# VH-VL binders against ADP-ribosylation factor GTPase-activating protein AGD1 (AGD1): the designs that were tried, part 1

No score or structure here was measured in a lab: all are predicted.

Target 1, 225 residues: ADP-ribosylation factor GTPase-activating protein AGD1 (AGD1), of Arabidopsis thaliana (Mouse-ear cress) (q9fit8r1to225)
Amino acid sequence: MHFAKLDDSPMFRQQMQSMEESAELLRLRCLRFYKGCRKYTEGLGEGYDADIGFVNALESFGGGHNDPVCVAFGGPVMTKFTIALREIGTYKEVLRSQVEHMLSDRLLQFVNGDVHEVKEARKRFDKATITYDQAREKYLSLRKSTRLDVAATIEEDLHSARTTFEQARFHLVSALSNAESKKRFEFLEAVSGTMDAHLRFFKQGYELLHQMEPFINQVLAYAHQ
Below, numbering starts at 1 at the first letter of every chain, in headers, positions and changes, except where a header shows other numbers; Kabat numbers aren't used for antibody chains.
ipSAE, averaged over its two directions, is called F for ESMFold2-Fast, E for ESMFold2 and O for OpenDDE. V2 adds 0.75 times the mean of E and O to 0.25 times the DockQ between the complexes of E and O.
Where letters were taken out, [cut] stands.
The coordinates of atoms that the task and the answers printed are left out; those that the model quotes come from them. Centres of patches stay.

## First folded at step 3 (VH-VL)

Design p23 (from p7 with heavy chain S103R; framework fv_pritumumab)
Fold by ESMFold2-Fast, scan of step 3:
Structure p23 (fold): chain C 225 residues (1-225), chain A 120 residues (1-120), chain B 107 residues (1-107)
Amino acid sequence: as target 1 above (225 residues)
Amino acid sequence: EVQLLESGGDLVQPGGSLRLSCAASGFTFSNYAMSWVRQAPGKGLEWVSAISWSGGSTNYADSVKGRFTISRDNSQNTLYLQMNSLRVEDTAVYICARDRGYRYGYFDYWGQGTLVTVSS
Amino acid sequence: DIQMTQSPSSLSASVGDRVTITCRASQGIRNYLAWFQQKPGKAPKSLIYAASSLQSKVPTQFSGSGSGTDFTLTISSLQPEDFATYYCQQYNSYPLTFGGGTKVEIK
């Protein structure tokens, strides 16, 4: 939205209303998206816990790498599998943390900070506008018969009200512009950061498992003897 | 005393043109946005057009957009409405109103109006 | 466009009566509402702006209230000179729109 033609009050209000409606719709959509992200990260956390439980059970079964049972399964190879599974679990936890930060924490910070600031700035602007209008009306009613000290007070009040109005208008426009700019930045960064986190996760997982392929084959060959 | 005086209303045929004027006095004309409002005989008020204090922005009701042009001459303290392609439904008293624009967006002073009759 | 609906379209009252006129906007207009008085054959006269602020030199018998979509003009004690048609007008967005008017007649 543009605020270039501010010498027309109804047009300015129309532009403000449009931007505020856009910001509120963005807030509601971000909160809905945030809930979905929380469910996803909760699932990743439960998966990590399950992975650790599985690894612990596997270690317990073997009784350590020098245990006769562990030796019967190929000895050191079993230890490599346990280490690999713990490593994969760590990658899942890193993914969960990155997704939570990029999707949930950043979006929630944007909603509670920048979008909320727009509402606060609008309330200040509305109040300042009424005060300025009232001060202007008193100033325009000044007559030659008005006492000099009263006239001076009215002029001082007008100057103060004008300054407050201009500051409130500037802050509202700034808040709206910041919200609009951050909307694009926050959403695109959150999505792209999440996709990068998944890329890193799958790449690291693939590389680890690919490196483990000879040991997997060795165990499979042993199991078919 | 704030005073707005409209002139230029006349009987015109459909498809004709007419220019209305509003002479402002008693205030600094260049500090205020101005509007034209019309009222058909026995009907309510209808906003027609608005112009900012500087003349830099204008707005029109959809019913007159493309046919009417609002303008102002701050040196002469005069507001104008150029009406082209007039229709029978444009018959109304056209009233000049002072719109505080940037601050208020409402009409605090009104003129007496000038009658425009569009008839064959 | 924002539609402004006034109720009633007309009413009959006596001098000294309390009169209330209602104006409803088809969508939220905050407090950007004005009230005007018009006598037959005369120009409108501004009464109230910003929903509740009295215009300079307007008698204190007039008052306005409301915000958002529902607004009321009240004349606390009707005077002989108050028999007229009253209009509300929103100035939240273009096009500026008026209510249909409420005619206050002698009973």
Scores: ipSAE 0.000, ipTM 0.430, lowest interface PAE 17.5, mean pLDDT 79

Design p24 (from p7 with light chain Y32W A50Y; framework fv_pritumumab)
Fold by ESMFold2-Fast, scan of step 3:
Structure p24 (fold): chain C 225 residues (1-225), chain A 120 residues (1-120), chain B 107 residues (1-107)
Amino acid sequence: as target 1 above (225 residues)
Amino acid sequence: EVQLLESGGDLVQPGGSLRLSCAASGFTFSNYAMSWVRQAPGKGLEWVSAISWSGGSTNYADSVKGRFTISRDNSQNTLYLQMNSLRVEDTAVYICARDRGYSYGYFDYWGQGTLVTVSS
Amino acid sequence: DIQMTQSPSSLSASVGDRVTITCRASQGIRNWLAWFQQKPGKAPKSLIYYASSLQSKVPTQFSGSGSGTDFTLTISSLQPEDFATYYCQQYNSYPLTFGGGTKVEIK
């Protein structure tokens, strides 16, 4: 609402410049954050590959369900552990996908959409301002000796240019206010969505391992005796 | 109410192929490992194949290894058994069974079975 | 493979009798043994898991005991609906193996 109050023209120009600088700083910071998130999701993907390698090695060590090592684990218990570890890997892949999706659909769309619209609105405003200034100069240069038909045309041009200027000014203020309003929401939503994805990941991992706790304890008891 | 309903049993010639299905309802199918167990007419129970709850791991009895393939579709709540290179000795009622989920290999619920007859 | 031997292969009993069926594993299977009931033309019904734990909704006349290699299913007072074939199954190791079955017939 503050930015829609256009009662001080010099202040308005200073506010526009300040807001544009703030928007550009926000864009750069969002892109740096996105780069960090991409590195994180790449790490999650590498972790998933490593997890699969570990499970395959564990399965190979057991030699299959008829192997003496597999028999020593109580038959299906060895298979149960490898299946659970593969499921944890699947949860990591879901986490990676969700983090990547939140960044692409929220943060990047904000940067590319809302910041671009501010720049376009500013170009339209600048053009309308120049046109209005030229029309005002012509109007103020009119003399009593100027023909009535010529004076009428210049006066009509002035009114048209002023209307266009006021519409462009309103659109620019609207675009800046919209970007300012959305920046907090989009950033917090992206971060919160990412944290929610982690919560769901750990919850599913916990639930899977919690179901297996009796088997883990049984194997540990067997090994200790 | 937990229900398992098998289908696909038929009369086939030796060397033929057949696909069995088991439709599961009344529980979260994706949380349970599943198995196929068969019973030849007048004989006892024989375990055939098992699949993990995710479908990522499978096991087979030596008598069917390389010929049978167990699979599942968790979105459709359906278990499958693809049987190839069928032999007369594969003649049996094929029953799907739900693994209790906390102990692989114990079956807490069983289907009614579907008869597969391999004969010339 | 672990071989499961049930005895007897068949027995005749009257309603109200105590029936005992035994199952022996060729190797130690700890408590990884289950008992199933099957009536002619019907699917098996799970009775007991982990050697002695009663499956939900199964009548209390059924009980299991044993560990390691020797296991017993007991029906404390045979009911008319208990005439069936009973199977033990080990799930200590793949392949999963069943006993040959014990047919409980009316005397």
Scores: ipSAE 0.000, ipTM 0.368, lowest interface PAE 29.2, mean pLDDT 80

Design p25 (from p7 with light chain A50K Q55K; framework fv_pritumumab)
Fold by ESMFold2-Fast, scan of step 3:
Structure p25 (fold): chain C 225 residues (1-225), chain A 120 residues (1-120), chain B 107 residues (1-107)
Amino acid sequence: as target 1 above (225 residues)
Amino acid sequence: EVQLLESGGDLVQPGGSLRLSCAASGFTFSNYAMSWVRQAPGKGLEWVSAISWSGGSTNYADSVKGRFTISRDNSQNTLYLQMNSLRVEDTAVYICARDRGYSYGYFDYWGQGTLVTVSS
Amino acid sequence: DIQMTQSPSSLSASVGDRVTITCRASQGIRNYLAWFQQKPGKAPKSLIYKASSLKSKVPTQFSGSGSGTDFTLTISSLQPEDFATYYCQQYNSYPLTFGGGTKVEIK
């Protein structure tokens, strides 16, 4: 409402510290998420290995389609099941690869701390603060005995320094907010990309097994004969 | 010469109210943020509350939030502290201090203090 | 809240001695630290601001140093008028907090 009220913010230092603490908390959470994603991708890799082991065991049980045991247990159906299981295994490997690449390259870069824009804005703010402090000190030292031309210059310097300080302060706050938003967008993109990868994985797996449903039902019906 | 003179300290029963005043002279009062700091008998300093140069912003220590209200009258060069729901642990000398402003944030001049005793 | 730990709580010294008082913040406060002198029954007197800047009219025997969490106040040659209690104060963030004080006594 009035120009004189523009610097009415005794909590600016508290606000800056709060923003820096929020940024550090976000960094820690991103790091923990990254650690969890690493463990998850390792688990997917182990799952793929286990799937291959299971398929190999199933094939070994049959002994080849010409073996009496394999023939007795419906070799062609066994072959269809084995092929389907191997294909599902490849879908798991694709999922693992996608999750790893989406998280490793993007998220980890934002764990490293300040971005260039924030550093530059902080530098400008520090300089503006020094200039404003000096101008304010000169202004507060003005007395009735001070020369009128000197007093006028000091008042003009204070006005300019205050304006520059307020602009630098606003710019620094904006830079910090933008940095946090950018890290948040990277996090959301990583999570959304991971969910999309899972959607594709389950859809592919579902379609494959759904196509096998008549064979599954036929074998189950025969077994219950 | 910068001078800060507190008044209003008294003996009060627990649950009572009291208003402190700080008369400022020797400087342009409206150019400075102001604070109240207290010191219990034989103890150290504890910051209580702060108010911006215009009175548009205030801040309080957790121990006094909701009970104390800081205010100022720039036309009369006076700082106030309204204390409600007083407790025995609020017993202290309450000192008025001039804050150079947020970019400095330190108390460059202090008053002599006024004693508040809260007893049954 | 930022806790300010001041040491020692008291010390004995003779006129002419070099006295060092330390102050430690529980978290980083940059250089937003002030030092105050208080004599019995008197108002505190500001000595140093921004960790190392001497307030006008304060004798040059007083000096401050430090940044971040560790700070010191040094009195290079103790004078009779320097026997008092000294406090550090952080003003990096609200609530503002003070050290417990260091009483400088005659030996």
Scores: ipSAE 0.000, ipTM 0.449, lowest interface PAE 14.0, mean pLDDT 80

Design p26 (from p7 with light chain N92D; framework fv_pritumumab)
Fold by ESMFold2-Fast, scan of step 3:
Structure p26 (fold): chain C 225 residues (1-225), chain A 120 residues (1-120), chain B 107 residues (1-107)
Amino acid sequence: as target 1 above (225 residues)
Amino acid sequence: EVQLLESGGDLVQPGGSLRLSCAASGFTFSNYAMSWVRQAPGKGLEWVSAISWSGGSTNYADSVKGRFTISRDNSQNTLYLQMNSLRVEDTAVYICARDRGYSYGYFDYWGQGTLVTVSS
Amino acid sequence: DIQMTQSPSSLSASVGDRVTITCRASQGIRNYLAWFQQKPGKAPKSLIYAASSLQSKVPTQFSGSGSGTDFTLTISSLQPEDFATYYCQQYDSYPLTFGGGTKVEIK
């Protein structure tokens, strides 16, 4: 986004307000997305709990070291499968942590950091604007009969207030511009990082099971005997 | 198979700077988050810094924040730690560790470490 | 910061003994807890992650348990190569923090 001429205060304020409204809308959308991310990570956590429950049930079915069912299953087969299933569950926890880090944490950092800075810069700008307006009003009220030392003080106050106003305006514009550029690219990186985390999650699961494929096939061949 | 080899440790004066490197091999480096962990002589382990698989996210222990910078070059399979404004308390063996949890997690492989001594 | 407290700081044991090491987190860390073994002059070696999952190629004499704040590392039958210092580590949140270590010495 581009601002109107800096020396046209009404137009500048209109564009600044538009940019602030856009930033607030994006903040609200980020919070809504954060809520969705929290629901997703909760689901992944429940999935891990379900995986552990399944593995525990499978181990219980097999029984102890000398259990007849364990012996019937060929002993090591049950152990190898339960280890693989626990690993898959662990990959879900890794994915949950990645989603929390890449999306939830980053979304909160944007909301708490950049929005706070814009609000602080706006407060400073508003205060400087009031001070400048008051100094200008005093200057315009000067009469030819006003003492030269008083007039000089009022003129000095006007100059000082204008300088403070210009600085506050620059800082507010900078804060808004930073929020606009940072939120776009940080958000895209967070989303892309989350998609990469899913790719790695599925890749790890695939590689684990693929390494076991010869063993799975041998067990299936034996069972079909 | 998986190998992490640190280098760059040296004797340095307080207030000095040093850059550590960790050369990774035997795995796809760009798929893993990496960390630096240090161990002062006769003391326990202390986590120093972490970097995501892409380099887009970094984290630091409060004791080194603002002084140390972690970075990586995925094309060269190398992790770096730029250490500035070194203090006597930074004296330790610095160990490169691979984070199986991607961005913040447990370490499944560790390097041998490189000794950094900060002394006048 | 999450503080990790290990107990005991050291223990003496004989080959064949069952050894138990405990680790307590100052706040809930779910199951984001790992255990490491370190021998003098060597880098740490990963043993357990997610509180109870064995790292590949780690002997089955090692096992972990616990969740939330209280965790345990058990060595069911101590071998000569198991005399080392053991550390727990939480990875629930940054900064990552380690326990103070438990030195397992020959009796």
Scores: ipSAE 0.000, ipTM 0.378, lowest interface PAE 25.1, mean pLDDT 79

Design p27 (from p7 with light chain Y94W; framework fv_pritumumab)
Fold by ESMFold2-Fast, scan of step 3:
Structure p27 (fold): chain C 225 residues (1-225), chain A 120 residues (1-120), chain B 107 residues (1-107)
Amino acid sequence: as target 1 above (225 residues)
Amino acid sequence: EVQLLESGGDLVQPGGSLRLSCAASGFTFSNYAMSWVRQAPGKGLEWVSAISWSGGSTNYADSVKGRFTISRDNSQNTLYLQMNSLRVEDTAVYICARDRGYSYGYFDYWGQGTLVTVSS
Amino acid sequence: DIQMTQSPSSLSASVGDRVTITCRASQGIRNYLAWFQQKPGKAPKSLIYAASSLQSKVPTQFSGSGSGTDFTLTISSLQPEDFATYYCQQYNSWPLTFGGGTKVEIK
């Protein structure tokens, strides 16, 4: 909905308050979602560390490509397994980074930027409204007996207060529009990008292991001969 | 200095009609939105209708919508409330109130009121 | 509609007493709340707007506070002329609604 045609009135205030309440609810939900994303990225980081630990343990066990233990297990194949596991760990780190920068950082930016600006714009609008109302009251109470210098000051104050009020009103309307519509589409794009990152992560992991399938089968067959 | 003077209140039978007037003085009438507020004997305040400074916008309480019409004549500094299809429940003192600006909703000055009695 | 609930409906006080009247909105109204004083047979007199802004020429013993849904009118030192009925009113949304009133009576 377009706010440009709304005048300051109980109707306009009701619509703006409804939008502000929606924006505050959205802020709280984004913060909750951000905390969930942080837990997820922490889990991915711990998983990456665990993957590297696992690979390091395997290398320590065998002592490397040419070690008697590795040779006993088919030599070159065992080396390929440790390399593949390290690559999978790297894919997990890439996914963690993508979730952090494409989703978590954007959620926090939205909360601290756009939704916070709505609150600041409302505070400015409220202050400007009170100042304008007070200046208007003084101006409308002027009488013929009022000193010319005093009357001129009151008139200047009214003009200044009205200009500030109009600017604050426009800024609040703009902040509300940005929070409710423009940022929604940006957020959906970020979430979709995050899902694409998961697809790529699983696809890369699958392709790597699929490429190794003949060697996996070779080792399994050898072990049960 | 600011004065709002209501008139037109009368005893009317259910289903009847009345037109209330509010004469404004002491300020530039055309710069202010105006409202009608009513108070039944021994009861509280109830907002009835509002009109913008130009007369281009009006609003009504659901209880009177379709029956009452608010209007104004800025050249005569007068606010009107045309009341049709009156009910016993419309019995009240009807008070004219000045809004501080275009439909702000806050009333800074009030008239004394005019009594409307709907009885058979 | 936004319902405005005032508490108490009536109270008894003596000159010099501190009096507090509470008004609660059924939903958030920010600071779009006004307070009015009405004496028997007289028109209401505006006291406070924007929850805490004093109307011109209103005595300083009157003050308002609150935001959102809970609001308070305080009379710091009750004067003989302050015995009246007090009403709150929200002007956040249509229709404009008033509280039921609080009658301040002499003890």
Scores: ipSAE 0.000, ipTM 0.442, lowest interface PAE 15.1, mean pLDDT 81

Design p31 (from p7 with heavy chain Y104W; framework fv_pritumumab)
Fold by ESMFold2-Fast, scan of step 3:
Structure p31 (fold): chain C 225 residues (1-225), chain A 120 residues (1-120), chain B 107 residues (1-107)
Amino acid sequence: as target 1 above (225 residues)
Amino acid sequence: EVQLLESGGDLVQPGGSLRLSCAASGFTFSNYAMSWVRQAPGKGLEWVSAISWSGGSTNYADSVKGRFTISRDNSQNTLYLQMNSLRVEDTAVYICARDRGYSWGYFDYWGQGTLVTVSS
Amino acid sequence: DIQMTQSPSSLSASVGDRVTITCRASQGIRNYLAWFQQKPGKAPKSLIYAASSLQSKVPTQFSGSGSGTDFTLTISSLQPEDFATYYCQQYNSYPLTFGGGTKVEIK
């Protein structure tokens, strides 16, 4: 983004409008993404509840340690299966928690982060613009017959108003630029962190099931004998 | 009083060139941004070009970009518009306007205009 | 480019009438809108800037309102000298653009 010179207000306004529009689009897209993240984490939570229900049903079907059905299904091996299924459920909860923290919580933080600063900078800029306009109007009304002390005061007021306007303009530009850059970096970090969380989730799941492979094969061999 | 007086309008053939002048008086010319606005016969207003108080920044309407050049001489209190490769659709009254601020885009004083006719 | 749409293109009114002219921008321009009056064969005269601020020496019968995309110029009590064409102009960004004009004619 390149800002126009100080003596080119329409071009500056165009650039500011573009930045404000881009910031608003980014905010709306982040909000839409946040809603998608919420739906995803709710789905993961429902999945965990379903996992617990499945394991509880399996344990109920098997009965006690001396239950013939449980004993016929391998007893201790079946216990290992129910433990593994509960562990898979906990991995889903860890993923849900990580997605909620990295995407939802961080998205809310950077979406709302600089809204106040930008609004305040805009208010200051608008006020400074009005003050500068009023001072310039008084300056333009000066006549050759205007008293020297009155003319001096009006010129001094114009100088002060212009300085305040320039400071407010700089601050608004700075606020907009910082807001955009910060949101972009935070968003990329959040998304990358979420992808890493998925990688770890699948890796943990694979490692658990890989350890269980001998027991799975034992039960399958027994069942098909 | 603020006065803006345009001159240089004439009958020109398509492809020709013309230079317009705007003589300013009654204010400190070097403190104001200036613009050229045109109005075709029986039509509305169309902004053509703007120049900052110092001459360091210029802007043009797409229809004239590359063909027209706005400039100013602060020592002579004069604004110029060099018009090249003129087209029939450039036929209009060209009006000099003073920007209220250092380059706010709002005009507080206007000249009477000078007629440019582009015809064979 | 920001397109400025003015309505109506013309209207007929009598002295003493309240006249309302509307201007719509194709995108948000905040309050960077001006109104101009032009009489036949004359240069435009500035009336209003910043959507609602009167230019010096402009009669109080003229008033402007609006922000963002929708703007209105009101002449509270039309005078004989107010029969003219009125233009809105956005100065939010380059290129500066004008409305098509509204001709206020005597009934």
Scores: ipSAE 0.000, ipTM 0.485, lowest interface PAE 11.6, mean pLDDT 81

Design p32 (from p7 with heavy chain G101D; framework fv_pritumumab)
Fold by ESMFold2-Fast, scan of step 3:
Structure p32 (fold): chain C 225 residues (1-225), chain A 120 residues (1-120), chain B 107 residues (1-107)
Amino acid sequence: as target 1 above (225 residues)
Amino acid sequence: EVQLLESGGDLVQPGGSLRLSCAASGFTFSNYAMSWVRQAPGKGLEWVSAISWSGGSTNYADSVKGRFTISRDNSQNTLYLQMNSLRVEDTAVYICARDRDYSYGYFDYWGQGTLVTVSS
Amino acid sequence: DIQMTQSPSSLSASVGDRVTITCRASQGIRNYLAWFQQKPGKAPKSLIYAASSLQSKVPTQFSGSGSGTDFTLTISSLQPEDFATYYCQQYNSYPLTFGGGTKVEIK
């Protein structure tokens, strides 16, 4: 329904400009949000690296499964703790991957995909407009005395330029419409999916630690003695 | 040979009405959007109204919206501006102009203009 | 509405001088800008469209440049017949709007 007044150039341009401005504003907001998401996922990755470092240090302190000191002071329970900590780290990596895939990558697609298509379609439209205008000037300058072969070439050039202009206009309108329609459904799905990923992360972490509760209590009871 | 000839300008009292005409020749009138532009004595140019090649869409400056009506007769190669509820500030030379093509929306040819004087 | 601001409002120059007139739009209009010449008591004459494209039969001493919001009309060698008022006009969106004009006085 946009561009209903296609035969009215200033109105057509006003509607196109409005849609182009809306697309650019969306691009800038998505880019800022994307940068925030990148910092968050980078933080999750650093956290994962830190978790692995902690677990490795704990294993080194214990000296391994057959170390007499480790065995004497609860080695099997210590092994269970290191396994659980590595597993929690894995959950954090899964969360990072899900946030990256479901939100960050989607935002980047808005930034790099749709706006690029609109800009390219706009360039093609502008170039086709200039070419069509030049062909029209040539055609309007034709004299009755102009040679038939020259006049035929000018008429052919005008027809070609008009066709190219019409195709470029159609592609620009299509690119703008596609950019607008994509934001209507995908963004809310991406954000909701990301929140669900956080719920799953915390739930899995809680469930694992809850299953470890007997071992935690066993170690605490031993230490209390 | 593109020619645009305006007529209908006159002295009129505030609240009065006038109908301006612009006779086009030397080109296929039905292929072009047309506009009315006005210029008050000693002032600059002000766009008033535009009409598409088919007459299917019209646009107006806020200052004239609801009072002026642009129309065209492609069979007679004539552009019209019906001016109602005229005000002293509508005093100007009214010029018809040809928009080159719907893709451009600029004025490549202008008429000589017709003077409209609204005074008490 | 898009407001068009021209500078200077007037200028005086000698025959053969290079003259520049600037036009600024209150928001981006891409290249949808035209320049018109109006001599005293006459209808405007189209000089330039699409910011830089010369209208047919317009002398090559006239040239235009710019995009977005800032535009310039240049007369490379002013002639006696170039005494006139020059207007810029945006045609990106309705309402179509003109600059306030620049009066060029030779001598």
Scores: ipSAE 0.000, ipTM 0.458, lowest interface PAE 15.0, mean pLDDT 81

